# VH-VL binders against Uncharacterized protein C11C11.01, part 34

Target 1, 160 residues: Uncharacterized protein C11C11.01, of Schizosaccharomyces pombe (q10200r209to368)
Amino acid sequence: LTKLDRAKLEWLIQGLNCEKGSIGNLLCFAVEHVNNHVEITDAFLKEFFNDQPTDDTKVYDDDYINERGEKKLSLIYLMNDILFNGISGTSLVWRYRFSFEPHVERLLDDLYLFSKRLGGRIKEDIFCKKVVKVIEVWKTWIAFQEETLERAWRNFSGNT
Key: E = the ipSAE of ESMFold2; O = the ipSAE of OpenDDE; V2 = 0.75 times the mean of E and O plus 0.25 times the DockQ between their complexes.

## First folded at step 21 (VH-VL; framework fv_bepranemab)

Design o3 (from j1 with heavy chain K31S; at its last look DockQ between E and O 0.69; V2 from the best seeds 0.00; counts 0 for: pae E 3.5 > 2)
Fold by ESMFold2, look of step 21:
Structure o3 (fold): chain C 160 residues (1-160), chain A 119 residues (1-119), chain B 112 residues (1-112)
Amino acid sequence: as target 1 above (160 residues)
Amino acid sequence: EVQLQESGPGLVKPSETLSLTCTVSGYSISSYYIAWIRQPPGKGLEWMGTIYDSGETNYNTAVQSRVTISVDTSKNQFSLKLSSVTAADTAVYYCAKGGYEPDAYMDVWGQGTMVTVSS
Amino acid sequence: DIVMTQTPLSLSVTPGQPASISCRSSQSLLHSDGKTYLEWYLQKPGQSPQLLIYYVSNRFSGVPDRFSGSGSGTDFTLKISRVEAEDVGVYYCMQDTQYPWTFGQGTKLEIK
């Protein structure tokens, strides 16, 4: 990626939210720069796991946790669109699948643990239902290791 | 002050679809849910389902195949549809509102609307 | 489904005397977030249900302190220290710890 492209990538990731337009802008960037899929995946992971507390007496407040939840969902929705959007093409899908697949179990485990930090059963239920919809897409296309997806599906849906 | 008002038909024919609306008035448009509860005449309360202000739903398994709850958050309106009704669906239908930041409990109830299923 | 069983189903009380209503759940109502989602509602004659108690023992705003809730796990109690005429109605316990949300069958309180 050029210096300008890296700056644009950083800007798009920092502004990413669950709006379709926001996700679509970064999706277009990912398609245009498919040869840099490893660097783009690394930037995705950096933001996904960026959960640092602001001080040692208070780890998180409700606004921070809500914002992190939206960011994590938006990144998973982006990943889903890259891998399973009908416009992406076969070669693009395999490149990003190669980059993301080693991280899928860690991403799903983090999402589950994060859901427990949302501060109430209703917030947790809402978050888990949104993640289940994505997992069901991945299960339908047999995208990743079946055991990993089935375990995650049971965890998020409450079918232990 | 938040108020809830149920509306719908008083009489529904067997096998048809029961359709109710719950209108929410007053200032409170985030971090809440609406539950639908019914009460057959002279009997106890039965939870039908819940919808969050985000649109996600949970349904009582006993009616899950027949019930649909939906929301229009811009109009603060919620609807309940119950298909293939029988005489067993005759009841007073309530909507109730609860929050979930910071605490979750049903603190506001509508007045209820009677629905009779009869030929 | 969690079954909620209330005892007694009907209760006649002299004004000024105490009343006690038991609610038993078929399994623990403790949620993984550490809260116990057990509530008490009163349905006065001709009215909609109204919230009295949430989280086992917290009185809702405006509820007189003669109402108190207690219990844990599967056994819960609503007590009225001195019954007044306006307390007449049907009392329901309810759990919303897990879906489906379920009510007890109700306890009718009357003045004798």
Scores: ipSAE 0.347, ipTM 0.749, lowest interface PAE 3.5, mean pLDDT 86
Fold by OpenDDE, look of step 21:
Structure o3 (fold): chain C 160 residues (1-160), chain A 119 residues (1-119), chain B 112 residues (1-112)
Amino acid sequence: as target 1 above (160 residues)
Amino acid sequence: EVQLQESGPGLVKPSETLSLTCTVSGYSISSYYIAWIRQPPGKGLEWMGTIYDSGETNYNTAVQSRVTISVDTSKNQFSLKLSSVTAADTAVYYCAKGGYEPDAYMDVWGQGTMVTVSS
Amino acid sequence: DIVMTQTPLSLSVTPGQPASISCRSSQSLLHSDGKTYLEWYLQKPGQSPQLLIYYVSNRFSGVPDRFSGSGSGTDFTLKISRVEAEDVGVYYCMQDTQYPWTFGQGTKLEIK
């Protein structure tokens, strides 16, 4: 990516939320710059895992946790939309699929652990249900290798 | 003050679908859930299902195959549909409002509406 | 499903005397988030249920201090220090730690 494109990507990621327009803008960027799918995926992962260290002795700010929850969900929704848009175009599926696939298990593990940080049964349940819906879509589309997704699903569902 | 009011037909024929509406007033549909609870005459309370402001739902396994809970945000109304009703579904039906942690309890209840299943 | 068992199912109390209702769950109600989702509801004659206690021992707003909740794990108790005429009704314990949410059978409190 050019310096300008990187700046734009960073801006889109930092402003990303669960609103359709927000996700749509970054989706368009990802599609337009599909040749840079590796770099875009790296930026995705960097933001996804950009949490403050977990300290079991620390009481986290509810606003912070809620914000991070929305960020993680919005990223997963983006990932889902990227993969979906690739269904009509084999090139997009193959490129972003291979960029994301090595990280699927780690992403789901993180989401599981994060769900425990929400500090309430109801919040945790809602969060997990949203994630499960995305995973089910991936299964339906065969978005990733069956074995990889099965492992990721088993770990996530077994813990829910 | 938040108020809940159940409405719907008081009589439903066997095998038909029971449809009820819970109208919420005095509060916007945000940061709470609505639960449906029923009580057969002279019997105890039974939780049927819960819908969150996100639209996510949970149902009692005993009625899961027959129950659908939905929300109309434009009208501040929640709906309960119970298909293939029998005499066993005769009950007073309540909707109740609950909150998220630290207020994870049902603090406001509707007055309830009686539904009789009969030919 | 978690089964909630109340004892007794009915009790008659002289006004001014204490009352105690037990609620046992078939499994622990302690959630992984560290909270215990156990509530007590009162349904007065001809009325809708109303919340009395949440999180085992917290009195809901407007609930008289003569009501108290206690317990942990699988054993819970609702106590009324001095029963009044207005306390007549059916008391229900409820767990919402795990789906499906489940109620006890109810305990009918009457005045002698």
Scores: ipSAE 0.803, ipTM 0.924, lowest interface PAE 0.7, mean pLDDT 93
ESMFold2 (binder alone), look of step 21: mean pLDDT 91; pTM 0.945

Design o4 (from j1 with light chain S32N; at its last look DockQ between E and O 0.57; V2 from the best seeds 0.00; counts 0 for: pae E 2.3 > 2)
Fold by OpenDDE, look of step 21:
Structure o4 (fold): chain C 160 residues (1-160), chain A 119 residues (1-119), chain B 112 residues (1-112)
Amino acid sequence: as target 1 above (160 residues)
Amino acid sequence: EVQLQESGPGLVKPSETLSLTCTVSGYSISKYYIAWIRQPPGKGLEWMGTIYDSGETNYNTAVQSRVTISVDTSKNQFSLKLSSVTAADTAVYYCAKGGYEPDAYMDVWGQGTMVTVSS
Amino acid sequence: DIVMTQTPLSLSVTPGQPASISCRSSQSLLHNDGKTYLEWYLQKPGQSPQLLIYYVSNRFSGVPDRFSGSGSGTDFTLKISRVEAEDVGVYYCMQDTQYPWTFGQGTKLEIK
């Protein structure tokens, strides 16, 4: 990516939320720059795992946790939308499948652990349900290798 | 002050679908859930299901195959649909509002609406 | 499903005397988040249920201090230090630690 494109990507990621327009803008960017799918995926992963260190003695700010929850979900929704466009076979967007696939298990593991940080049964349940819906879509459309998704699912569902 | 009001037909025929509406006033549909609870005449309370502000739902396994809970955010209304009703579904139906932690309890209840299943 | 068992199912109390209702769950109500989701509700005659106690021992706003909740794990108790006429009704314990949410059978409190 050019310096300008990289700056735009970072801006889009930082402003990403669960609103359709926000996700749509980054989706368009990802599709437009599909030849840089590896770099874009790396930026995705960097933001996804950009959490403050866990401290057992630290009382987390509810606002912070909620914000991070929304960020993680919005990223997963983006990922889902990218993959869906790739499955259509109308573009080179299918390349993102190969960029994301090695990280699917790690992503779901993180989401599971994060759900425990929400500090409430109801919040945790809602968060997990949202994630499960995305996973079900991936299963339906065979977004990833069956074995990979099965492992990721078992780890996530077995812990829920 | 937040108020909940149940509405719907008081009489439903067997095998038909029971449809109720819970109208919430005094509070926007955010940061709370709506639960449906019913009470057969002279009996205890039974939780039917819960819908969160996000739209996610949980249902009682006893009625899961027949129950659908939904929300109309534009009207601030929640709906309960129970299909294939029988006499066993005769009850007073309540909607109740609850919150997320630390307010994870049902603090406001509707007045309830009686539904009789009869031919 | 978690089964909630209340005892007694009926209670007749002289005004000014204490009352105690027990609620037992078939499984621990302690969630992995560290909270115990146990509530007490009162349904007065001809009225809707109203919240009394949440998280085992917290009185809801407006609830008189004569009401107290205690317990842990699978054993819970609602106590009324001095029963008044306005306390007549059916008391329900409820767990929402896991789905499905379940109520006890209810305990009918009457005045002698």
Scores: ipSAE 0.819, ipTM 0.928, lowest interface PAE 0.6, mean pLDDT 93
Fold by ESMFold2, look of step 21:
Structure o4 (fold): chain C 160 residues (1-160), chain A 119 residues (1-119), chain B 112 residues (1-112)
Amino acid sequence: as target 1 above (160 residues)
Amino acid sequence: EVQLQESGPGLVKPSETLSLTCTVSGYSISKYYIAWIRQPPGKGLEWMGTIYDSGETNYNTAVQSRVTISVDTSKNQFSLKLSSVTAADTAVYYCAKGGYEPDAYMDVWGQGTMVTVSS
Amino acid sequence: DIVMTQTPLSLSVTPGQPASISCRSSQSLLHNDGKTYLEWYLQKPGQSPQLLIYYVSNRFSGVPDRFSGSGSGTDFTLKISRVEAEDVGVYYCMQDTQYPWTFGQGTKLEIK
């Protein structure tokens, strides 16, 4: 990516939330720069796993946990949109699927562990139901390793 | 200050759909849920389902195939629909509200509305 | 489903005397978040249920201190240290640790 493109990517990721416009802006960027899918995936993962305060203004409390939950969901919704929604053509799906696939189990395991720390069974249930909807899309389209998706689906849905 | 009021028809014919509304009035803390609970005459309480302020639902397995709970955020109203009713669905129907930040418990109950399934 | 069993199902108490209601669950009510989601409700004659106690032992706002809850795991108790005429009604325990949420059968408290 050019220096300008990398700056825009970082800006879009830092501002990402669950609103359709926010997700759509980063989706458009990802589609336009599909040849840089590895670098875009790396930036995604860096933000997804950034659960530690990086400056003195961030604290570990309910506000932080809620903000991290929204960010993780927005990133998973973006990933889902990149792979399937509103984007067609096998080359786009294949490129991002290739760069994301080695990380899917780690992403899902992190989401599950994070859900246990949301500070209440209702917050956990809401978060898990939102993740289940995404997992069901992935299972339908054989996006990733079936065993990983089935295990995650059972965990998040409470079906044993 | 926060009040819940159930409303709907008092009489429903067998095999039809029972439709109830829970209207929330007064200031409510964000991050709350609405549960529907029913009580047949002279009997105990049965949880039917819950809807979160974000729209996700959970239903009692016993009625899952017949129940739908929804929200109209523009009116602060929550709806219960129960299809294919029988005399066994005759009950007082309550809505109840709880928060989930910081604590989760049902602290506000509506006055209840009686629904009779007959004829 | 978690079955909630209350004993006794009815209780007749002389004013000023203590009362105790037992609630047993078919499995532990301890959630993985460290909380035990066991509540007690009172339904006075002709009224909607009202919350008395949450998380086993926490009295809800405005509930007299003659009401206390205790227990853990699967065994829970509601105690009234001195029953008053206004305590008449049906007492329900309830779990919301897991879906479906379930109530006990109720314990009717009467003054004799």
Scores: ipSAE 0.487, ipTM 0.793, lowest interface PAE 2.3, mean pLDDT 87
ESMFold2 (binder alone), look of step 21: mean pLDDT 91; pTM 0.943

